VH-VL binders against b0r0t1r1705to1887. Designs and how they scored, part 33

Target 1, 183 residues: b0r0t1r1705to1887
Amino acid sequence: RLRVLADVSGSMYRFNGVDGRLERSMEAVCMVMEALESYEHKFKYDITGHSGDGFDIELVRCDKVPKNNKERLKVLKTMHAHSQFCMSGDYTLEGTEHAIRELAHEEADEHFVIVLSDANLERYGISPDRFARVLTSNPQVNAFAIFIGSLGDQADRLQKTLPAGRSFVAMDTKEIPQILQQI
Below, E stands for the ipSAE of ESMFold2; O stands for the ipSAE of OpenDDE; V2 stands for 0.75 times the mean of E and O plus 0.25 times the DockQ between their complexes.

## First folded at step 17 (VH-VL; framework fv_ifabotuzumab)

Design x2 (at its last look DockQ between E and O 0.04; V2 from the best seeds 0.00; counts 0 for: pae E 13.1 > 2, placed apart)
Fold by ESMFold2, look of step 17:
Structure x2 (fold): chain C 183 residues (1-183), chain A 120 residues (1-120), chain B 107 residues (1-107)
Amino acid sequence: as target 1 above (183 residues)
Amino acid sequence: QVQLVQSGAEVKKPGASVKVSCKASGYTFTDYWMNWVRQAPGQGLEWMGEINPYSGNTNYDEKFQGRVTMTRDTSISTAYMELSRLRSDDTAVYYCAREGDYGNYAFDVWGQGTTVTVSS
Amino acid sequence: DIQMTQSPSFLSASVGDRVTITCRASQSISSYLAWYQQKPEKAPKRLIYKASTRQSGVPSRFSGSGSGTEFTLTISSLQPEDFATYYCQQYWRYPLTFGQGTKLEIK
């Protein structure tokens, strides 16, 4: 059982013109959906967004996963629209904790939470120490971070503090399918 | 009603150890990190460390690394802090304090405190 | 380690006054800042977390503000029961650290 968390906050929309962060997040989500296509017999997955409106923004339901490019585009349009109109705020830590707790109660052989995150946590006001602690908070849930973008000191620092294969750095979003296969 | 109740006052000699208990009630003990904070007489607050009651994982301030051990017994919803090789400057009130939930990491509930006096 | 410095260390004010206590971090802690009130011989009590979010049951006269490195606790109309020592605490980075405290006396 697999839950993917994506940032659809207002800052993703507002700073997208500066660093392309929303576009990278949407591309990452698209690659997750494509990589998991035809693996539905092995993976029951969903994709949830977080923003100032909360941490349970439904992007992909596990009973309605997209099967073609048209349906995947609708998911991406939803991400774009939500980030444009949501309330201000960030819920990365809260959403990750919530996902870990929820999945721990589901019956499955293994539970996975994957957080798609920008490489610069401090810019988002996200404590790296707190994020590292959240990812390892429940031994029954395998929680991972995929950092998309530049290899800054912050992403490298977090990956070093969690060396048991709990974090990955994607130089760009094209590496995401390979990373998912490693998990 | 969330409550943390700590064990009673202790008097110890230098070189000894002390183990303070903190019994939780009114909430799911394993869902919230537990912290330990001490306060020397007339002084401010000093964080000692934290424990995840679910997993048993701990993080200690380096000042106490090697002398402090934090444990818990989930069957009785109780956290413990043991401080060894006590010195006179370990005389303090020791508090357990619970973190909040869902990214709320400040301490929302405190125990009443346990006075530990270290003197020869 | 992130050092937290409060000012003033001691403050005397009258009932009804507006009181401001400042807490400064040695590096940015975003909004990972809490304020605690401690009365003599009592455990601390959380007033504010996330720099500005009031704990349930805390009177509206208490407010917090700030982000980054400078934070302020304000009591808009001081009451006799507000005599206490106030501590700020960062929870951005380990080890968690407290300010040295501000003792507030009602004149």
Scores: ipSAE 0.566, ipTM 0.827, lowest interface PAE 1.8, mean pLDDT 83
Fold by OpenDDE, look of step 17:
Structure x2 (fold): chain C 183 residues (1-183), chain A 120 residues (1-120), chain B 107 residues (1-107)
Amino acid sequence: as target 1 above (183 residues)
Amino acid sequence: QVQLVQSGAEVKKPGASVKVSCKASGYTFTDYWMNWVRQAPGQGLEWMGEINPYSGNTNYDEKFQGRVTMTRDTSISTAYMELSRLRSDDTAVYYCAREGDYGNYAFDVWGQGTTVTVSS
Amino acid sequence: DIQMTQSPSFLSASVGDRVTITCRASQSISSYLAWYQQKPEKAPKRLIYKASTRQSGVPSRFSGSGSGTEFTLTISSLQPEDFATYYCQQYWRYPLTFGQGTKLEIK
């Protein structure tokens, strides 16, 4: 059982024109969906978003995963639309914590939570220490963070703070499939 | 109602160990981190460490590293803090405090405190 | 460690007064700041968390503001039961640290 958590907060849309963060997020989610397509027979996954509207925003249901590019595009459109009209706020920690708690109660041989996040956690008021704690809060759930961003220094600092093997940095979204294989 | 009830006052000699208990009720014990904070007489609050009651994972302040051991018994929703090699400056009121969840961190529920006196 | 410095350490005020307590962090802690009230021989009570979110049950006269390194606790109209010691706390980085406290006394 796998849950992917994506940032669909208002800031993603607000600053997309500046640094393309929403586009990167959507691309990341797309990469994840594409990468997981071949494994649907092995495990079920869902994708949830977090924003100022909440930390349990349905993007992909485990019983209805996208089967083609058209369906994937629909998911991305949902992300874009939500980010554009949602309330301000970031629920990365809340969403991660919630994902871990919910998955822990689901029947599965293994449980995974993958958080797609901007590498600039601190910019968004997200404590790396707290994030690390949340990721490791339940041994039954293997929680990981994939940081997407262009700031190498921030990524390096995050990796030092987060438990070894629990965080990955993707300087390019194209790296995400490979990262997923490592998980 | 959510409540933390701590064990009674302790008087110890230098070099001894003390183990304080904190029994939780009114909520799911394993869902919230438990923290320990002490306060010397007339002094401020000092964070000692925390424990995840579910996993048993702990984080200690370096000041207490090697002397403090935090444990829990989930069957009775009780957290324990043991401090060894006691010295006079360990005399303080020790509090257990629950930390909030879902981003609402910090200590939202406190025990009544346990007075630990270390004297020759 | 992140040092938290409160000011003032002591404050005398009268019922009805507007009271402001400041907490400064040695480095940015974003909004990971809590305020506690402690009365003599009692456990601390959380008033504010996330810098500005009031704990359920806490009177509206208590408010928190600030981000980064400067934070403020305000009591808009001091009540008799508000005379106590107040502590700020950061939970941005380990170890968690408290301010030295502000004792609010009746004038």
Scores: ipSAE 0.868, ipTM 0.934, lowest interface PAE 0.6, mean pLDDT 94
ESMFold2 (binder alone), look of step 17: mean pLDDT 93; pTM 0.951
ESMFold2, look of step 18: ipSAE 0.006; ipTM 0.516
ESMFold2 (binder alone), look of step 18: mean pLDDT 93; pTM 0.952
OpenDDE, look of step 18: ipSAE 0.817; ipTM 0.915

Design x3 (at its last look DockQ between E and O 0.87; V2 from the best seeds 0.00; counts 0 for: pae E 3.4 > 2)
Fold by OpenDDE, look of step 17:
Structure x3 (fold): chain C 183 residues (1-183), chain A 120 residues (1-120), chain B 107 residues (1-107)
Amino acid sequence: as target 1 above (183 residues)
Amino acid sequence: QVQLVQSGAEVKKPGASVKVSCKASGYTFTDYYMNWVRQAPGQGLEWMGEINPYSGNTNYDEKFQGRVTMTRDTSISTAYMELSRLRSDDTAVYYCAREGDYGNYAFDVWGQGTTVTVSS
Amino acid sequence: DIQMTQSPSFLSASVGDRVTITCRASQSISSYLAWYQQKPEKAPKRLIYYASTRQSGVPSRFSGSGSGTEFTLTISSLQPEDFATYYCQQYWRYPLTFGQGTKLEIK
């Protein structure tokens, strides 16, 4: 059982024109969906988003995963639309914790939570230490963070703070499939 | 009602160990981190460490690393803090404190405190 | 470690006064700051968390503000029961650290 948590907060839309963060997020999600397509028979996955509206925003249901590019595009459009009109707020920690808690109660051989996040956690007021704590909060759930960002220095700092093997940095979204294989 | 009830006062000699208990009630014990904070007489608050009651994972202040052990018994919703190799400057009131809800990460519920006196 | 410095350490005020306590962090802690009230021989009580969120049950006269390195606790109109020691706390980075405290006394 796998849950992917994506950031669809208002800031993603608000600052997309500046640094393309929403586009990166959507691309990341797309890469994830594409990468997981071949494994649908092996495990169930869903994708949820977090924003100022909450941390359980349905993007992909485990019983209705995208089967083609058109369906994937629909997911991305949903992300974009949500980010554009949602309330202000970031619930990365809350969303991660919630995902871990919920997934832990589902029957599966293994449980995975993958958080797609910007490498600029600190800029969003997200404590790396607290994030690390959340990721390791439940030994029954293998939680990981994939940081997508353009700032190498931020990524390095995050890797130092986060538990070894629990965080990955993708400077390019194209790296995400490879990262997923490592998980 | 959410409540933390700590064990009674302790008097110890230098070099000894003390183990303070903190029994939680009124909430799901394993859903909240438990922290320990001490306060020397007339002094401020000092964070010692935390434990995840579900996993048993702990984080200690380096100052206490090697001397402090935080544990829990989930069957009775009780957290424990053991401090070894006691010295006079360990004399303090020791508090257990529950960490708050999602993203809160501050101490919303406190025990009544346990006085630990270390004297020769 | 992140050092938290409160000012003033001691404050004398009268009932009805507006009181402000400041807490400074040695580095940015975003909004990961809490305020506690402690009365003699009692455990601390959380008043504010996440810099400005008031704990349920805490009177509206208590308010927190600030972000980054500068934070303030304000009591808009001091009440007799508000005379106590107040502590700020950062939980941005380990180890968690407290300010040295501000003792609020009756003038």
Scores: ipSAE 0.731, ipTM 0.886, lowest interface PAE 0.8, mean pLDDT 93
Fold by ESMFold2, look of step 17:
Structure x3 (fold): chain C 183 residues (1-183), chain A 120 residues (1-120), chain B 107 residues (1-107)
Amino acid sequence: as target 1 above (183 residues)
Amino acid sequence: QVQLVQSGAEVKKPGASVKVSCKASGYTFTDYYMNWVRQAPGQGLEWMGEINPYSGNTNYDEKFQGRVTMTRDTSISTAYMELSRLRSDDTAVYYCAREGDYGNYAFDVWGQGTTVTVSS
Amino acid sequence: DIQMTQSPSFLSASVGDRVTITCRASQSISSYLAWYQQKPEKAPKRLIYYASTRQSGVPSRFSGSGSGTEFTLTISSLQPEDFATYYCQQYWRYPLTFGQGTKLEIK
């Protein structure tokens, strides 16, 4: 069982013109949906978002995964619209913790949580120490972070704090399918 | 009601060890991190470390590394802190303190404290 | 390690006064700051977390503000039960650290 978390906060919308962060997040989610499309018979997955409105923002249900470009575009439009109108706030830690707890109770051979995130954690007020603790909080849930669009220097600092093998850097969103294969 | 009840006061000699217990009630013990904080007489609060009661994983302040051991028994919802090679400056009140959940990591519930006196 | 410095260390005030206690971090801690109240011979009690979020059951006369490196706890109208020692605490980075405390005394 696999859950992917995406940031759909208002800061993703407001600063997208500066660094393209919302576009990268949307591209990453698209790459995840495409990478998992041929494996639907083996995977039960969903994609949830987090924002100032909470951490249970449903983007892709595990029983209604997108099967064509029209349906994938609908998911991306939902991300864009939500980020434009949501309340302020970041719930990365809360959302990750909630996802790990929720999946731990589901019946499955293995449980995976993948967090799509911006490597600029400190600027967003997200403690790297607390995030690292959350990723390893439940040994029955394999939790990973994929950092999108990180510069090499920023990625190196962040991976030093995080558990070995639990973080990956995608300098380009097109790298995400290969990273998912490693997981 | 959520409650943390600690073991009674201890008097120890230098070089000994002490093990303080903290029994939780009124909530799911394994869902919330437990921390230990001490306070020397007339002094402020000092964080010692934390334990994940679910996994048993710990993080200690480096000043206690090698002398402190934090454990738990999930069958009786009890956390433990053991401090070895006691010195007179370890005389303090020792508190267990529970974190909140979902990113609320400040300490929302405290035990009553256990006085440990180390004297020759 | 992140040093937390409270100001003042001691404060004398009367019932009904407005009181402000300041806490400064040696580096940015975002909003990962809590305030605790401790009465003599008692365990601390959490008042505020996330810099400004009041714990349920804490009277509205207690408020917190600030982010980054500078934080304040304000008591808008002191009550007899508010005379205590107050501590700030950062939980941004390990090790977790407390301010040295502010003792609030009766004039």
Scores: ipSAE 0.417, ipTM 0.775, lowest interface PAE 3.4, mean pLDDT 83
ESMFold2 (binder alone), look of step 17: mean pLDDT 93; pTM 0.951

Design x4 (at its last look DockQ between E and O 0.05; V2 from the best seeds 0.00; counts 0 for: pae E 14.2 > 2, placed apart)
Fold by ESMFold2, look of step 17:
Structure x4 (fold): chain C 183 residues (1-183), chain A 120 residues (1-120), chain B 107 residues (1-107)
Amino acid sequence: as target 1 above (183 residues)
Amino acid sequence: QVQLVQSGAEVKKPGASVKVSCKASGYTFTDYYMNWVRQAPGQGLEWMGEINPYSGNTYYDEKFQGRVTMTRDTSISTAYMELSRLRSDDTAVYYCAREGDYGNYAFDVWGQGTTVTVSS
Amino acid sequence: DIQMTQSPSFLSASVGDRVTITCRASQSISSYLAWYQQKPEKAPKRLIYKASTRQSGVPSRFSGSGSGTEFTLTISSLQPEDFATYYCQQYWRYPLTFGQGTKLEIK
């Protein structure tokens, strides 16, 4: 059982012109959906979003996963629309905690939580130490972070803070499928 | 009603060890991190470390690494802090303190404190 | 380690006064800052967390503000029960650290 978290906050929309952050997040979600296409018999997955409005924003339901490009485009349009109209704010820690707690109670052979994030946690007001602690908070749930972006130095520092094998850097969103295979 | 009740005062000689207990009630013990904080007479507060009661995983301040052990017994909702090789400057009131959840990681509930006196 | 420095260390004031206590961090802690009140021979009590969020049951005369490296606790109109020692605490990075305390006494 697999849950993927994506940032759909208002800051993703407002600062997209500065660093392309919303486009990268949408590309990452698209790569996740494509990588998991046709693996539905082995994986029960969903994708949820977090924003200034909350952290239980459904993007992909596990019983209604997208199966073609048209359906995947609708997911991306939902991400874009939500980020455009919602408040700024970050619920990465809260959303990750919630996902871990929810999945720990579900019946499955293994439980995975994957957080798609920008490497610059401190810029977003997210404590790296607290994030590392949240990822390892429940041994029944395998929680991972995939950092997306060109700021390799910041991602490298985070990987040193996080437990080994719990974080990955995707300098290009095309790397996401092979990272998912490692998990 | 959320409550943390600690064990009674202790008098120890240098070189001994002390184990302080903290009994939790009124909430799900394994859902919230537990911290230990001490306060020497007339001094401020000093964080010692934390334990995840669910997993038993701990993180200690470097000052206490090698001397402190934090444990818990989930069957009786009780956390423990043991400090070994006691010195006179370990004389203090020792508190257990619970964190909140969902971003509320500061200490929202405190035990009444346990006075540990180290003297020869 | 992140050092937390409170100012002033000691303050004498009268009932009805407005009081401001400052807490400075040696590096940015975003809004990961709490304020505690401690009366003699009692355990601390949390007043404020996340820099500005008041704990349930804490009177509205207490307020917190700030982010980054500078934070304030304000008591808008002192009451007799407010004379105590106040501590700030960062929970941004290990090890968790407290300010040295501000003792608020009756003038």
Scores: ipSAE 0.556, ipTM 0.830, lowest interface PAE 1.8, mean pLDDT 82
Fold by OpenDDE, look of step 17:
Structure x4 (fold): chain C 183 residues (1-183), chain A 120 residues (1-120), chain B 107 residues (1-107)
Amino acid sequence: as target 1 above (183 residues)
Amino acid sequence: QVQLVQSGAEVKKPGASVKVSCKASGYTFTDYYMNWVRQAPGQGLEWMGEINPYSGNTYYDEKFQGRVTMTRDTSISTAYMELSRLRSDDTAVYYCAREGDYGNYAFDVWGQGTTVTVSS
Amino acid sequence: DIQMTQSPSFLSASVGDRVTITCRASQSISSYLAWYQQKPEKAPKRLIYKASTRQSGVPSRFSGSGSGTEFTLTISSLQPEDFATYYCQQYWRYPLTFGQGTKLEIK
């Protein structure tokens, strides 16, 4: 059982023109969906988003995973639309915590939570220490963070703070499939 | 009603150990981190450490490393804090405190406190 | 460790007064700050968390503000039951640390 958590907060849209963060996020999600293609017979996965509207925003349901590019595009459009019109706020920690808690109660041989996040956690008021704690809060759930793009120094700091093997840095979204294979 | 109830006052000699209990009720014990905070007479609050009641994982302040042991018994929703090699400056009121979840962190529920007196 | 410095350490005020307590962090803690109220021989009570979110059941006269390194607890109109010691706490980084406290006394 796998859950992917994506940031669809308003800031993603607001600052997309500046640094393309929403586009990177959508690309990351797309890479995940593509990477997970043909593995649906092996495990169930879903994708949820977090924003100022909440931390359990449905993007992909386990029973309705995208099967083609058109369906994947629909997911991305949903992300974009949500980010554009949602309330302000970031629920990275809440979303991660919630994902872990929910998955822990589901029947599966293994449980995984993958958080797609910007490497600039601190800029968004997200404590790396708290994030690390959340990721390791339940031994039954293997939670990981994939930090996408931006500043190398931030990524280095995060790697030092987060438990070894629980965080990955993708400077390019194209790296995500490979990272997923490592998980 | 969410409640933390701690064990009674303790009087110990230097070099001894003390174990304080904190029984939780009114909520799922394993869903919230438990913290321990102490307060010397007339002094401020001092964080000692935390425990994840689900996993049993702990994090201690460096000041107490090697002397403090935090444990829990999930079957009775009870957290324990043991402090060894007691000295006079360990005299304080010790509190267990629940940390909130879903981003509402910090300590939202406190025990009533346990007075520990260390004297020769 | 992140040091939390409160000011003032002691404050005398009258019922009805507007009271402000300041907490300074030695480094940025974003909004990971809580305020506690403690009365004599009682356990602390959380008033504010996330710098400005009021705990359920806490009167509206209590408010928190600030981000980064400077934070403020404000009591808009002091009530008799508000005379106590107040502590700020950061939970941005481990170890968690408290301010030294502000004792609010009756003038």
Scores: ipSAE 0.895, ipTM 0.946, lowest interface PAE 0.5, mean pLDDT 94
ESMFold2 (binder alone), look of step 17: mean pLDDT 93; pTM 0.953
ESMFold2, look of step 18: ipSAE 0.425; ipTM 0.774
ESMFold2 (binder alone), look of step 18: mean pLDDT 93; pTM 0.954
OpenDDE, look of step 18: ipSAE 0.872; ipTM 0.936
ESMFold2, look of step 19: ipSAE 0.007; ipTM 0.506
ESMFold2 (binder alone), look of step 19: mean pLDDT 93; pTM 0.953
OpenDDE, look of step 19: ipSAE 0.881; ipTM 0.941

Design x5 (at its last look DockQ between E and O 0.94; V2 from the best seeds 0.00; counts 0 for: pae E 3.5 > 2)
Fold by ESMFold2, look of step 17:
Structure x5 (fold): chain C 183 residues (1-183), chain A 120 residues (1-120), chain B 107 residues (1-107)
Amino acid sequence: as target 1 above (183 residues)
Amino acid sequence: QVQLVQSGAEVKKPGASVKVSCKASGYTFTDYYMNWVRQAPGQGLEWMGEINPYSGNTNYDEKFQGRVTMTRDTSISTAYMELSRLRSDDTAVYYCAREGDYGNYAFDVWGQGTTVTVSS
Amino acid sequence: DIQMTQSPSFLSASVGDRVTITCRASQSISSYLAWYQQKPEKAPKRLIYKASTRQSGVPSRFSGSGSGTEFTLTISSLQPEDFATYYCQQYYRWPLTFGQGTKLEIK
């Protein structure tokens, strides 16, 4: 059982023109949906978002996964629309904790939580040490972070802070499918 | 209501060990990290370590150099802190403190404290 | 380790006064700061967390501000029950650390 977390906060929309952060998040989600398309018989997955409006925002339901490009585009449009009209705020820690706790109660052979994030945690005021503890908080749930669009130096520092094997760096969103295969 | 109730005062000789208990009630014990903080007479607060009650994993302040052991018994919602090879400067009040949830990680609930006196 | 330094260590004030206590971190802790009040022979009580968020049930005369390395606790109109020792605490990274305390006494 697999849950993927994405940032759909209002700051993603507001600053997208400056650094492309919303576009990058949407591209990452698209790559995840495409990578998992051939594995639907092996994985029950969903995708949820976090924002200033909360941390349990439904993007892809496990019983209604997109089957074609038109349906995948609708998911991306939902991300864009939500970020456009929601409050600013980062709920990465809260959303990850909630996902881990919720999945721990589900019946499955293995439980996975994958957090799509960038290496700018400290710039956003998020403690990397706290994030690391959240990822390892429940041994029943295998929680991982994929850092996208990260600078090599920042990524190296974060991987030293995070537990071994619990973080991956994607220099470009195109690397995400290969990283998912390793998990 | 959420409560943390600690065991009673202890008087110990140097070289002995002490084990303080902290019984939780009014919440799901395994959902919140438990911390131990001590305060020497007339002094400030000193963090000793934490335990994840779900997994039993611990994280200790380096200054306690393997002298501290934190454990829990989930069947009775009780956390324990054991400090060994006691010295006179370990005389202090020892508190258990619950960490908050969902990004609120400061200590929102404290036990009443357990006075440990180490004297010859 | 992140060192937390409070100023002043001791403060004498009158009922009705506005009081400000400062707390400095040796490195950035973002907004991962809490303020506690401790009365003699009692456990600490949380007043403020996330630098500026008031704990439920704490009177509105208590307020917190700051981010990064500089933080303040303000009591806007001191009441008799506010005479206590106040501690700041960072929870950004381990080990968790407290300021040395500020003892607030009646003048």
Scores: ipSAE 0.417, ipTM 0.771, lowest interface PAE 3.5, mean pLDDT 82
Fold by OpenDDE, look of step 17:
Order: sequence, then structure tokens, then C-alpha cells
Structure x5 (fold): chain C 183 residues (1-183), chain A 120 residues (1-120), chain B 107 residues (1-107)
Amino acid sequence: as target 1 above (183 residues)
Amino acid sequence: QVQLVQSGAEVKKPGASVKVSCKASGYTFTDYYMNWVRQAPGQGLEWMGEINPYSGNTNYDEKFQGRVTMTRDTSISTAYMELSRLRSDDTAVYYCAREGDYGNYAFDVWGQGTTVTVSS
Amino acid sequence: DIQMTQSPSFLSASVGDRVTITCRASQSISSYLAWYQQKPEKAPKRLIYKASTRQSGVPSRFSGSGSGTEFTLTISSLQPEDFATYYCQQYYRWPLTFGQGTKLEIK
């Protein structure tokens, strides 16, 4: 059982023109969906988003995963639309915690939570230490963070703060499939 | 009603150990980190450490490392804090405190406190 | 460790007064700041968390503000039951640390 958590907060949209963060987020999600293609028989996955509207925003249901590019595009459009009109706020920690709690109660051989996040956690007022604790809060659930588009220095700091093997930095979203293979 | 109920007052001699209990009720015990905070007479609050009741993992303040042991019994929703090699400056009121969840990580529920007196 | 410094340590005020307590962190703690009220012989009570979010049941006269390194607790109109000791706490980084406290006394 796998859950992917994506940031669809308003800041993604608001600052997309500046640094393309929403596009990176969408691309990351797309890469995940593509990477997970053909594994649906092996495990079930879903994708949820967090924003100022909440931390359990449905993007992909485990019983209805995208089967083609058109369906994947629909997911991305949903992300874009949500980030454009949602309330301000970041629920990275809340979303992660919630994902871990929910998955822990589901029957599966293994449980995974993957958080797609901007490497600028601190900029969003997110404590790396708190994030680290949340990721490791339940040994039954293997939670990981993939930081996308990180500055080198920030990435290094995050790597030092987060438990070994629990965080990955993707300077390019194209690296995500490889990262997923490591998980 | 969410509640933390601690064990009674303790009087110990230097060098002894004390174990304080904190029984939780009104919520899922394993879903919230339990913290221990002490307060010497007339002094401020001092964080001692925390325990994840689900996993049993602990994180102690370095000051207490090697002397403090935090444990829990999930079957009775009870957390324990044991402090060994007691000395006079360990005299204090010891509190268990629940840490909130979902981004509200401050201590939202406190026990009533346990007075521990260390005297010769 | 992150040091939390409250000011003032002691404050005398009258009922109806506007009271402000300040807490400074030795480094940025974003909004990971809580305020507690403690009355004699009682356990602390959380008033504010996330720097500005009021705990359920806490009167509206209590408010928290600030981010980064400077934070304030404000009591808009002091009530008799508000005379107590107040503590700020950071929970941004471990170990968790408290301010030294502010004792609010009746003038």
C-alpha cells in the first residue's frame, strides 16, 4: 500500500511564475504516476494533496488510478485548479501525519508514504526536525520525502536533519523514477 | 474527556530511583507523544524528554541522558518516567504532558503533577 | 539548544489593563511557539500554540503574535483570574525549551 502526498497549496500557484514550483510539483506527480504504471497489480496506490483547504485532498484514488496520459493529465489539471483557488496554507506535516495514520490501519504487507515536497521547507515555516519525526512516527509505515528542485545548500541541510535513507533530493523530476526504485 | 492522571508524591533519598506513572484516558494513547516536564520549587518548566507510545521510541534532553528512562504500557494507556541516581536538585514537580497532533504539537493536556522530594 | 527569553520576568498590572509579554528565541523557530498559563500549585495550561492560534476554551482576550524570533502574548483586558505565571515554549527543535516565565501579579 502506497500513498503519495503532493503539495497543491496556493503558494505553488502564486509563485509558479517565479520559480515554476507548481509545474515541478505537477511534473513530479506525473513522473510518479508513470513510474508506478504496470505495478498496479502488485500494490495499490493513491495520491492525495495538501493545501490550505485541507490535508486529504483526493487526486488519485487507489481504485481508479490513471491508465493513460489523458487520465494523468486530468490529475494534473486538478492539481493546478486546486492550487489556483484554494485557501492559503501549508499542511505538509498534517498531511504526512494523516497519511501515515490512515495507512497504518489498512491491511497490507508493507505500507509506504511518499511526500513530494519543495526543498524549501523552512521557507514555508516547516520544521525539518518536526518533519523528520513525523516521517518516523510509525515504524509500520515507511515514510519518505522526495524534495524537488532543491538548492544544493538546502538539500544538504535537510539531508543532515532527516533520518538516513528517508529523504531524497531530486534536482530534476526525471530522477524521481530512480528514487522510487530505491524505496 | 481527555485526562492524564499521575501517581502520588514520592520521597526518596539521594542515589535512589523514582518511577512516576501517567495514566491517559479519553483518547487513543498510542496516537500522541507523551512528554515529561519538571519544575523545581519556585523555578520554571524544564523539558525532560518524550516517548512515542506506539513505538516506544524516546528522545531525552541531554541533561537527563543516562538517568532517565521513559516507558509505556499500552495495555493500560500508561506512561512511565523513571529517574535514577537522584540528587537534591531533582526535587521538583514532574508533569506528564500530551503533545498535540496534526500540526498542533504543543502540550495540550497535562497531568496534575507528581511531587518528588529528594532529601537525606 | 534554542534559548527562550521572556520579558519581563515580573509584571504588575491591574484588572482591565492591557498586558503584553514578549518571548525571544535565540534563533528562528518559525511559528512553533506556544504560551502556557500556570497558576500556583497547578499544572500549566496551554493558551496559544502555533504562535497565534488560541486553544479552544481560552478567552478571546488572549492573543499571540509573532514569528521567527520575536513573539508576544497579549491580554487585552486583564481579568482577576489571569494573574498567574506565563511561559513560552519553542517546539521547533529538540530539545524543547521554555522561557524562564513571567509572573503577572496584581498591582
Scores: ipSAE 0.878, ipTM 0.937, lowest interface PAE 0.6, mean pLDDT 94
ESMFold2 (binder alone), look of step 17: mean pLDDT 92; pTM 0.946

